# Designs tried in a protein design chat: miniprotein binders against Catabolic L-serine/threonine dehydratase (CHA1). Part 8

Target 1, 359 residues: Catabolic L-serine/threonine dehydratase (CHA1), of Saccharomyces cerevisiae (p25379)
Amino acid sequence: SIVYNKTPLLRQFFPGKASAQFFLKYECLQPSGSFKSRGIGNLIMKSAIRIQKDGKRSPQVFASSGGNAGFAAATACQRLSLPCTVVVPTATKKRMVDKIRNTGAQVIVSGAYWKEADTFLKTNVMNKIDSQVIEPIYVHPFDNPDIWEGHSSMIDEIVQDLKSQHISVNKVKGIVCSVGGGGLYNGIIQGLERYGLADRIPIVGVETNGCHVFNTSLKIGQPVQFKKITSIATSLGTAVISNQTFEYARKYNTRSVVIEDKDVIETCLKYTHQFNMVIEPACGAALHLGYNTKILENALGSKLAADDIVIIIACGGSSNTIKDLEEALDSMRKKDTPVIEVADNFIFPEKNIVNLKSA
Key: E = the ipSAE of ESMFold2; O = the ipSAE of OpenDDE; V2 = 0.75 times the mean of E and O plus 0.25 times the DockQ between their complexes.

## First folded at step 3 (miniprotein)

Design a5 (from t7i with T16Y E18V R29E A30I E33M R36E E40R; at its last look DockQ between E and O 0.19; V2 from the best seeds 0.00; counts 0 for: pae E 15.8 > 1.5, placed apart)
Fold by ESMFold2, look of step 4:
Order: C-alpha cells, then structure tokens, then sequence
Structure a5 (fold): chain B 359 residues (1-359), chain A 92 residues (1-92)
C-alpha cells in the first residue's frame, strides 16, 4: 500500500538465559515511524477515494495531534498528494512541529491540551471551510473503525509470515502491545477474529503508571477517563479508551500490565544501546516484557516453555530523542497525581451506570 | 437518578469518579469496585472526598464507604461533614 508498509516479523534474542522465543513486529519501519500509518493511512485513503469517485468535492484532511497520529496523517497526505492541516497543542516539541511541516502539511499551534487543539480544529478550521467545494476528512487519533481496520492488516502479515516460515500459530502463546486509546489493540483483535484466533491467543496490553486508563477501566468494570496524565509515555497518554476497546477486553479476557516510567525509560535506553534503535516509551513498555519474562508469565497465568512464541508489537514512534529520554530519567523523582473520572460518554441521560456484571 | 462525585487521593495520586445510577442500592457494588481498585494499587493511606446531591445522600454514602473500608482492613477512619460534601480519611 502507498500509505503503509508490510513490516518484518523477526526473532529477537534478548540478553540472558534462554526463554520463550520472541518475535517483534517492526512497526517502527512504517512511513511515519509507527503503526499509526496503517490505520490513519487507511482512513485517509478510503475517504479520499470515495470523495474523488463522487467527483463533487475535493478531499482535505484535518488532524489535531502533535504526536504520532498527526505525523501519520501528514505523511499519508504527502504520499497521496492531499491537503492536510494539523492543529497541535502549545507544548508540542519544535522537532515534531518541524517534522509535520516538512511533509507539506499546514501546522497550527493552538490549545494547551489535545482536547483544546481538537476543539480549535473543529470550530476555527473545519467549521470555516467551504463545504460546497471541500469535503473534510477528520482524523481521530484512534477511535474510528477505518483506523482499526487498517491496523488489523498487521495480523494478516503475521499469519502469512508464520505460515511462510512453517511455524504453527498454535505455538503463539501471547501478543504484547501497548495500549493508549485502544486503536492498536482493536486492530489486533479484529485481525485475530478474522483468523478465528482471538479466543486462542491472549493479548497482554501494556501501559505506564500515570496513564493506565485501560488497566483502571478493567479493574473498575467501567470505562474511565483521566483528567491529568502523569506518565512520560505521552503517546499512551490519552484521556479515554474507546468503548470498543473495553468491550473487546471483557469479551476476550485481555491481560493488563502497568509499568513504572523509570523502568520504561531505562528499557528504551538499554534497547537503543543493545540494538541501535531509538524507540519511544510506548514501544519500550511493550519491549520491557521481553526483557522481563516473569512479568509476562504472571500476566498470562502460566510459565512459557522454551519453544513457546510471544509476539511483541514494536509500535515505533518518532516524537523523542535520546536526550529527551535521558533528561526525563534525570528528573524522575516523583510523578504528579493523576486525576481520573468515569468517561462522560458512558453516562447516558436516561440510563445509569450498569452494576457489576454477574459471573 | 443519583449522581455522585468521588475524589480519591493516595500515595501522591488523585482519582476522580462520576457515578450515576437509578437508585442508591446500585451504589454499593460500584463503590466496592472502586475500593477494590485502591486495594490492588496497594493503597495504605487514602483520602476520599464525596460530593452528593444532598446532605442526606452524602451522609448515607459516607456510612457505606466507612463500612466497606473497615471490611477491607482500613483503620482510623475519620469522617468530616460539610453539607453535601464529605471527606473520609483512613489508613491500612
């Protein structure tokens, strides 16, 4: 596809004694440096094709993320020759603003937080386009079925690669992925469902302490929303997970692991030293389980045999430098207090919060 | 319907819950879930601030929360009343 690459599935030997066989899915090799190319590229391309076939209006793309989602939208638009406007929060690093701008996208800096940037995009940019000439394509960072569909393509590739290597999927005892808003997770579940594997291969969803919305939602038995994110993993730092993510996790009994920021940053730096690849904390959180298989076994509820296979989604990311990680580690004295709430979109005017489910 | 806001502070972290149910009977299980969440976090010292729609509701909620916290082994449960707001402090 013009908007995303097929990526390798390769064995990864972590230093230490022999343990389960780890395979990494290298989403860091995507055009935007992260898995976001798959879903966001799919959404943009499908929407643009439909609009162009209609022949009535011209497509233009609008995004509100100063991170991997915004960069993926801009990258996809560069490859598709589509106009793209990205509104980013004021705290967005200059390096990321420059990377987005260098794709040819228009970058507007507005809003202290993602929600304020998103509101500005909708009310001050999208609301003022000439809707008789332009049909807008709005890019949510994670909560859109076309995004999940695009992400699910990685499972097609994984199944194909295992088959071509003559490896039985029965050997796969887990898939490890980071969870932010849940888009990657949703895509993995949908891909596994396509092959009848979603109830056979458990997923271990990984978050960092301070932005662990998924873990908290599962423990409470209701979706929650954080008002204040206190984790260094800004690409995981979403205020809410999608409703679909919560439903899938309940249906398939998805496992949840929360890792401290210090441990994640140390893993990122260790991985860079050992394998010469710079990774974001979100990716480092998933890779941490490769370095620490006891955590993985505890989450799975069983020990892993030496020939068991575990797949780690190396989600990628391009928002930080080694210097950023080193500075964050130096300042890691104590995290600010997270503020969470039950997500407003789960409280209906004529319905109540459903009680704990039986059995 | 019954709408309550709960703020929980423990170990330098703050959590905020908005709960809306048809009747007060449904609150026990949800509050149990929130307290069990705090238990899994390893919470040993907690401050819980509750805002209800009326002082009567706040008092009923405070009694329920105290009952459940004591069941979970929290000690020195202290309650402070301010109209429709209640602050509960406890340690394990």
Amino acid sequence: as target 1 above (359 residues)
Amino acid sequence: SVKIEIRVETDGREYYFVIEVDSPEDLREIIEMILEFLERLGAKEVEIRVRAESPEEARELARLIKELMEKMGFKDVEIRWEGNRVTIRARK
Scores: ipSAE 0.000, ipTM 0.238, lowest interface PAE 15.8, mean pLDDT 82
Fold by OpenDDE base, look of step 4:
Structure a5 (fold): chain B 359 residues (1-359), chain A 92 residues (1-92)
Amino acid sequence: as target 1 above (359 residues)
Amino acid sequence: SVKIEIRVETDGREYYFVIEVDSPEDLREIIEMILEFLERLGAKEVEIRVRAESPEEARELARLIKELMEKMGFKDVEIRWEGNRVTIRARK
């Protein structure tokens, strides 16, 4: 594809007694450095082709993420020679702003958090385009069927790579992925459904404590929205999962694991030092289960055999350096955990509250 | 739809989440599941803000939530009411 790369599926050896054979899908080798190149690239490419075939308007791309989604949109547009505008929150690191801008995308800094940036994108950027000349392609970070379709290509590659290595798919006892908004997870499910594997290969969705919307939604039995995120895994820092994610999780009895931010950062640093590859907290959350097989086995509800295969999606990311990880760990040791406030319009002012005293 | 905003304090962490309930018939069950979840989370302090469709519904929901909280061992259940909006605070 023009917008994403085929990535390797490689056996990895974690320290200690291996309870299973771990294979990593290295999505850090995508053009944007993350799996987002698949889904967001697919959305942009499909939309652009449609618009170009219609011949009436010119496609322009609009995104509101300062993270892996915004960078994936900008990278796809660079490859497709499309105009791209990314609105990023004020909290977006200068390095990420520069990285998005260096693709040739227009970067606008506005809003304290993603929802404000997204509102600004819609109301102040997209609403001002000449709709007779420009057809806008809005890029949501995760909640779009074309995004899920794009991510599902990962499973096609996994199945092909297993077949080429003469490995029976029946040896795959689980897939581990990080869950933010659920876009990656939805793509994995859809990919597995194409091969009749969705009922056979359980997924273990991993989140960090403080942004564990998926875990909370499953425990409550309803989709929830977090108003405040207290995780350093900012790339997982979606206040909401897609409805499709909740439906799939119930249908296929998807497992949910929540890991502490500290443990995730320690895993990121450990992996980074061991393999000379910088790992984001979102990716580290999934990799944590490779280092901690007991957590994985508990999530699966069974012990793994030595010939069993577990696939970990190394989802990649571009937001963190080694220094960022070290500083994050030091801050956690000092109990100074970064808090991301997600403002919700549901906040009602405490005006004129009548205390109902218990009679 | 009924919107429920929840603030939870645990040992060293504060969580905020929102639930939207489209089916009024499911409200009781959903509230029970929420409270059970909060208990499993190790909630020390809980604030629930409800926005109902009517003041009458809000009062009934507040009564229900208070009753359920008290049954689950929450103490100092305080209800604040304003029109179709209710805030319930409790400690455990």
Scores: ipSAE 0.020, ipTM 0.411, lowest interface PAE 5.5, mean pLDDT 85
Fold by ESMFold2-Fast, scan of step 3:
Structure a5 (fold): chain B 359 residues (1-359), chain A 92 residues (1-92)
Amino acid sequence: as target 1 above (359 residues)
Amino acid sequence: SVKIEIRVETDGREYYFVIEVDSPEDLREIIEMILEFLERLGAKEVEIRVRAESPEEARELARLIKELMEKMGFKDVEIRWEGNRVTIRARK
């Protein structure tokens, strides 16, 4: 596809004792540097084709995100020659604004956080278009069925790559992915459903402490909205998960793990040092489980055998530089060490999610 | 619908989130799950704000939450009233 790449599925050898066979799905190699190219690219392409076929109006793309989603939208539009406007919050780093502008997209800076930027996009930008001439394509960062469908293409590739290596999917003990709003998780589930694997392969969703909306929603048994996000993993810092994410977690074998910011940043720097690839905290959260198999085993509820396969989605991201990560870690290391930190560790899967009778 | 806002402090970290409950039948169960979550979190200080459809409903929910929190070992439970809004502050 013009908007996303087939990415490799490669054996990853983590330092230390070999317990299971880890494979990484290298979504960091996408055109936008993250898995978002698949889902957002699919939404934009499908919408543009529909609008062009109808022939009454011209498509224009509108997104609100200074992070990976906004960059993925802008990158897809550059490749498809579509007009693109991205509204970003005022705290968005100049580097990200410049990166988005360099695709040819228009960038407007407005709002203190995502919801305000999104409201500005809808009320002050999209509401002012000539609706007789232009049909808008609105890009949500995660909450859209076409986005999930696009992400599901990675499972097609995983299944095909395993088959090409004469590896049975029955050996896959789990798939590890980071969870913000749940778009990636939804795509993985939909891909697994397509192959009849959703009831067999557990998904381990990873969040960082301070933006763990998914974990909290599962523990309480219904979706919650965070009013304060305190994690450095801004790509995971959504106030809510999609309703579909909660419903899939209720239906399928889903586990939830929360990792501390310090551990995630250390993992990011360790990975960049060892493999010469810069990854942001959201990606580092998932990779952390490859470096720390006891956390993964606790989440799965069973020990991993040497022949077991675990797939980690190396989701990518372009929001942070190595310098950003080093500065953040230095700041964290200078903090006073508390006597007790037990309450801040949530690494066990939630048991007995109550079935909400929604019919 | 009933809106429940929770603020929790644990070892210098603050959590602030909102739950909106549309079905009255689910309220007790959801509140119990919230309090179980707070117990697992090891919460020492918690503030719960409830916005109900009526002042009477708010008072009933405040009573329920206070009773459940006291059962969890919160000995210092303070309630503040504002029409259909109730703020409950509790400490261990």
Scores: ipSAE 0.292, ipTM 0.721, lowest interface PAE 3.8, mean pLDDT 84
ESMFold2 (binder alone), look of step 4: mean pLDDT 78; pTM 0.745

Design a6 (from t7i with E14V Y15I T16V F17V E18T R29E A30L E33F E40K)
Fold by ESMFold2-Fast, scan of step 3:
Structure a6 (fold): chain B 359 residues (1-359), chain A 92 residues (1-92)
Amino acid sequence: as target 1 above (359 residues)
Amino acid sequence: SVKIEIRVETDGRVIVVTIEVDSPEDLRELIEFILRFLEKLGAKEVEIRVRAESPEEARELARLIKELMEKMGFKDVEIRWEGNRVTIRARK
């Protein structure tokens, strides 16, 4: 595909004695450096093809994200030769702005946080296009069915690669992925559904403490909204999860793990040193379970046999440099940061209040 | 409108729930859900703060919450009043 790569599924040997066989799906090798090339690329390509076949208007892509989603949209547009405008919050690092601009995309800086940037995009940018000439393609960071469909393609590749290596899918005892808004998780579920595996293969969703809205929603039994995001894993820092994510988690065998920022940063730096690959905290959170199989076994509720297979999605990302991670770790070692507990940091969205009255 | 916020005091032992309501009749299921959630957190001491549109609505919600807390095994349910605001504190 022009917008995403088939990525390797490779055996990963973590240092120390492992109780199972780990395979990594190397989404960090995507054109944008993350799995988001699949989903966002799918949304953009499907929409552009439809618009171009209709022939009445020209497609133009609009996104609001200074992180991996904005970069994935810009990268896909560069590959498809589509005009792209990305609105990013005021605090977005110059490095990310430059990275997005280097694809050829227009970058507009507006808003204190994602919601304000997104509102600006819709009201001050998209609302002012010539609707007779241009049909807009709006890219959400995770909450769109075409995005989930695109992400589901990684399961096609995993199934194909296991088959080509003469490995039975019956040996797969779990898939580990990081959860922010749940777009990746939704894609994995949809891929597993396509192969009749969703009822058999458990998914372990990993978050960091301070952005664990998925874990909190599952524990409470209702979707919640976080008031504050305090984790360094900014790629996981969404205030809510997709409604579909909560529905899938209730329907299928889903487990949830929350890891401390300090442990995740140490894992990122360890992985960089041992495997010569820079990963951001969101990716490191999932990889941490490969280094710490007891956490994984506790989440699964069972011990893993030596011939059992666990697949970890190495989701990638470009939100931080090695220097950023080293500075963050040094700061954490010198000063304790207050932990925000589940009961201190969430509210019920108004839509959930209506649902609670009815169910 | 309804606004719900759950807080934990600094020592982590008292869970405070703030509720701002316009309609007490609609809220029984929501209140039951909140109380069950507090049980899952292992709360031994709970403080529920209610702010309603009128003193009458605040009284009705306080009565409902007190009854539900007592049914769930909380002892020593204490109610404090101040206009449209009411604070309910209970212990196990």
Scores: ipSAE 0.012, ipTM 0.495, lowest interface PAE 8.0, mean pLDDT 85

Design a7 (from t7i with T16K E18V D26L A30F E33L F37Y)
Fold by ESMFold2-Fast, scan of step 3:
Structure a7 (fold): chain B 359 residues (1-359), chain A 92 residues (1-92)
Amino acid sequence: as target 1 above (359 residues)
Amino acid sequence: SVKIEIRVETDGREYKFVIEVDSPELLRRFIELILRYLEELGAKEVEIRVRAESPEEARELARLIKELMEKMGFKDVEIRWEGNRVTIRARK
């Protein structure tokens, strides 16, 4: 595929004697540096092919994200020679804006938060296109069936690679992945469904404290919305998860783990030192469970045997530098008391808030 | 609105949660979530401070909080009253 790569599934030896055999799916090796190349690339490619086949209009791609999703959209458009416009919030780091612009995409800076940038994209950019000539391809960061379908391709590769290594899929006791809005998680579930494995292989979804919408939604028993994201793992910083994510988690064997920012950053730096690969906090959150098997075993509710296999999705990302991580860790080590403000940190969907207030 | 501050010290770290809402139903759900999170952290002693709009409201909230803490295995529950303020300290 032009828009995404087949990535390796490789044994990862974490320090110390492992209780299980860890394999990493190296999504950090995708064209955009993250798993998002699969899903976003699939959406763009399928949509462009459909539009071109119809022949009435020309495709143009529109995305709102200053992070990995925006970069994945821009990268796919560069490879497919499609016009691309990305609207990013004002707080987006200059290096990310530059990375997106360097693909050839147009970048517009607008809005204090993702929702404002997305509204600007829809009302001030997409609403002004010549709808007789241009058919827009709107790229959501995670909430689209074609995106989930694209991500599901990693399970095809995992199953094929295990088979080629003469490893029974019955040895897989869990898949660990980071959860933001749930697009990756949805894709993994759909891939497992395709192979009849969704009821057998548990998924351990990992979030950081301060952007743990998935964990909070599962604990409350209904989808919630966070008012503010306070975690350094900005790639996981969505106010809501997809409705499909909540439904899949209710249907299948899903476990949820929340890791502290400090531990995640330490893991990122440790991984960089030991394996000469820079990873961002979102990726580090999942890898943290490879370094700390007791957390993983607690989440699974069982001890791992030496011949059990755990697959960790090394999801990638490019939102930080080593220097950024070192500065963040130093800042955190100087703070006195951790403070979590829950009521200011999340809210229920507007409909539920109105009902609860009036009742 | 009602303001609730939950403090706990565990594993050599101090945690502080602040809740301020105008809905009793939302307040109940947030308190349940926080108490479950504290249980996961291994907290054996929790202090909750409530500032309500009236002494009557503070009493009703203290009752709710006590019931929730007792459901979670906290047996030694101490309540101190000061007008519209209540301090609840509980131990497992």
Scores: ipSAE 0.005, ipTM 0.369, lowest interface PAE 9.9, mean pLDDT 83

Design a8 (from t7i with T16R E18I E20Y D26E R29E A30L E33M F37Y)
Fold by ESMFold2-Fast, scan of step 3:
Structure a8 (fold): chain B 359 residues (1-359), chain A 92 residues (1-92)
Amino acid sequence: as target 1 above (359 residues)
Amino acid sequence: SVKIEIRVETDGREYRFIIYVDSPEELRELIEMILRYLEELGAKEVEIRVRAESPEEARELARLIKELMEKMGFKDVEIRWEGNRVTIRARK
């Protein structure tokens, strides 16, 4: 595909005595630096082909995200020669704004957080296009069936690569992935469904403390909304998960793990030093389970044998530099007992239940 | 209205829940939900502070909280009283 790469599935040898065989799906090698190239690229490409075939209007792409989703949309548009406008919140790092602009996309800075930026995009940008001439392609960061379909392509590649190495999928004891809004998780489930594996292979969804909406929603038994994201893993920083994510987690064997920011940053730096690859906190959260198999075994409810396979999605992202991570870790080490005000940070069920698709 | 503050430390971090409740039924449901969440975080020690409108109300709430914590598997439930304030410390 023009918008995404087939990425390798490679053995990863974590330091120490191996308790299982780890394979990483290297989504960090995508054109946008993250798995988002698959889903967002699929949405944009399918929509643009349909619009161009119809021939009545010209496609233009509109996205609201200063993170990996916005960069993935802009990168896909650059490759497809499509006009692209990205609205980003005021707190978006200059580095990310510059990366998006360098693809050729127009960047508008508006709103204190994602919802305000998205509202501005819809009311002040998309509402003003000439609908007789332009057909808009709206890109949500995660909540769209074509996005999930695109992400599901990684399972096709995983199944094919295991087969090519003469490895049975029956040896796969789990897939580990980071969860923000759940788009990646949804794609993995859909890919597994296609191969009849969704009821057999458990998925371990990993979040960081302060953006663990998925974990909290599963514990409470209803979707909840976080008022504030307090984690350094801003790529996981969505206030809600998709409806589909909650329904899939209810239906299939899904486990949830929450990791502290300090542990995640240490993992990112450790991985950088050992394997010469810079990864952002969201990616480091999933990789942490490769370094700490006891957490993984606890989540799975069973011990791993030496011939068991665990696949970790190295989801990527490019928001942080090594210096950023080192400075964050030093700052956290100077705090002895950080306080998290959980009751003030999320909305309890029965009071204000928020569902992104229903809103 | 009753103010309840729940504090727990795990892995060098402190979690706080501050809630206001108007009925014993609402309290039971919210505390049960929070305690289940704390167990998933690996919390083995929990401190709950209650500030009620009267000493009698504080005693009733402490009884409900103790009952719930015992059902959740906490063995060492320690209660300290101070007028309309009560502090409950529990361990697994």
Scores: ipSAE 0.000, ipTM 0.241, lowest interface PAE 13.7, mean pLDDT 82

Design a9 (from t7i with E18V E20I D26W R29E A30I E33R)
Fold by ESMFold2-Fast, scan of step 3:
Structure a9 (fold): chain B 359 residues (1-359), chain A 92 residues (1-92)
Amino acid sequence: as target 1 above (359 residues)
Amino acid sequence: SVKIEIRVETDGREYTFVIIVDSPEWLREIIERILRFLEELGAKEVEIRVRAESPEEARELARLIKELMEKMGFKDVEIRWEGNRVTIRARK
């Protein structure tokens, strides 16, 4: 695809005694540096093709994220030669603004947080276009069926790569992914559904403490909204998950793990030192389960055998530099703040529980 | 010293904090204060993790916490044991 890359699925040997075979899906190698190239690229490409076939108007792309989603939209537009406008909150780091502008996208700075930037985009930018000439393509960070469809392509690649290595998908005992709004999780489920694997392969969704909306929603048994996001993993920092994410979690074998910012940052720095790859906190959250298989086994409810396979989605992202992570860790150590050291594990009820809505 | 990790859920908000108690003489009063704090917050779901000096101390603290939580109206108190560590969960 012009908007996303086929990424490697590679064996990862974590330090210590690992009894299972870990494979990482290297989404950090996407054109935008994250898995969002797949979903956001798919939304933009499908929309642009439809508009261009109609021939009455020209497509133009609009997004309201200074993070990975905005950069993915801008990167896709650069590759597709489409006009792109990204509205970012005032607190967005200059580094991210520069990255987005370097693709050729227009960047407008407005609003204190995502919702205000998004409102500005809709009321002051999109509502002012010449609707007779331009048909807008609006990019949500995660909540769109075409985004989930795009993300599902990573399962096609995983299945193909396992087959090429003569590895049975029956050996896959779990897929670990980070959860913000749930777009990645939705795509993984849809990919597994395509291969008849969604009822067999559990997904372990990982969040950090302070942005664990997914975990809390599953625990309460209904979607919840966080009033504040207090985690360094800002790319996971959504107030809500998509409705589809909650419905999939009720239907399929989903496990939820919450880990602490300190553990995530240490994992990011440790991974950088050991494997020469810089990862942001959201990505580090999923990788942490490879460094601590006891948390993973507790989430799965069973011990892993030596020939069992666990796939971790190395989702990527550009929200933090090594210096940012070092400064954050130093800040945590110097402050007289309560230290949270233990992950909070939640295992969704067995599939035979009647918690599904009447259809 | 005894380490107590508390996770609490309120209406639309969840957070976790850790308390380290270095003076055993004040442990009961500190636990009672924590539980009053959780009650004032309108806690719906609580998880308390205790790391004590010994397995015996952990069991005694678990019994105390369970008794106090039950008196405050908490139900479905689940206790899991691993050496000098105890995890207590309760939902109101």
Scores: ipSAE 0.018, ipTM 0.168, lowest interface PAE 7.0, mean pLDDT 84

Design b1 (from t7i with R59E R63L K66I D76T E78T R80I)
Fold by ESMFold2-Fast, scan of step 3:
Structure b1 (fold): chain B 359 residues (1-359), chain A 92 residues (1-92)
Amino acid sequence: as target 1 above (359 residues)
Amino acid sequence: SVKIEIRVETDGREYTFEIEVDSPEDLRRAIEEILRFLEELGAKEVEIRVRAESPEEAEELALLIIELMEKMGFKTVTIIWEGNRVTIRARK
């Protein structure tokens, strides 16, 4: 495809005793650096083809995200030679603004957070186009059926790659993926449905503490909205999940795991050192379960055998640099208080003193 | 210039070791010697107090001590971090 790559499915050997066979789906190798190339690319391409066949108007793409979604939209538009406008919140890092602009997209900075940027896009940009000449393609960061359909293509590739390696899909005991708004999760479910695997393969959805809308929605039994996002994993930092995500999670074998920011950052840096690949916190959250199989086994409710397969979606992303991660970890360590697990009131009644420098 | 106090209870007998060393190598050697002595006595509980010149030095020394304690079969129960001072309590 013009808008996304077939990515490899490769064995990942985590340090320590092997409890299962881990395979990573390397979505970090997509044109935009993340899985978003699949879904957003599909939405843009299908919409552009429809508009071009109608022949009455020209397509133009509009997105509101300073993160991976905005970059994926801009990257797809560069590849398809489509005009693209991305509205980003004022807090968006200059590096991300520059990445988006370098694709050829127009970038407008407006709004304190995503909802305000999105409102500006709709009311001040899209509402002012010449509707007789231009048909707009609006790109949501995750909540669109064409986006989920595009993401589902990764399951086609996983099934094909397992078959080509003479590996039975019956050996797959779980798929681990990070959850923000749920677009990735929805695509995985739809791909599994296509192969009759949705009732057989559990999905472990991973979030960080402070942006765990999915976990909270499942615990409460209805979709919730977070008023404040406090996690460093900004790619997971959406106030809501899609309604479809909640419905799929209730229908299928879905497990939810929440990991602390400090553990995720340490995993990102550890992964960089061991495997020479820079990953952002959202991606590190899923990979953390490869390093910590006890968490994974607890989520699955069963022990993994050495010949069992677990697939982790290395979802990618470009929101953080190594320097950003190191600075975040240093900041967290400075807030580390004295650790007291158990304070024993143990008193030595009498003591003998030994001076070792005389020895 | 680093001062470390080690307090131990072994079969109803109490021992306190005070170490003052100028290098990490000398410290490692002294602590290993003390831990071997305590192992011979069947020590059940150990409290180690570290006083260094900086918090960073105290952390490095505490981690070294914990590593040596674990090699001798002691499990760390409590760690109290107070700037350039650290108290470690361990039990078999």
Scores: ipSAE 0.000, ipTM 0.195, lowest interface PAE 17.8, mean pLDDT 83

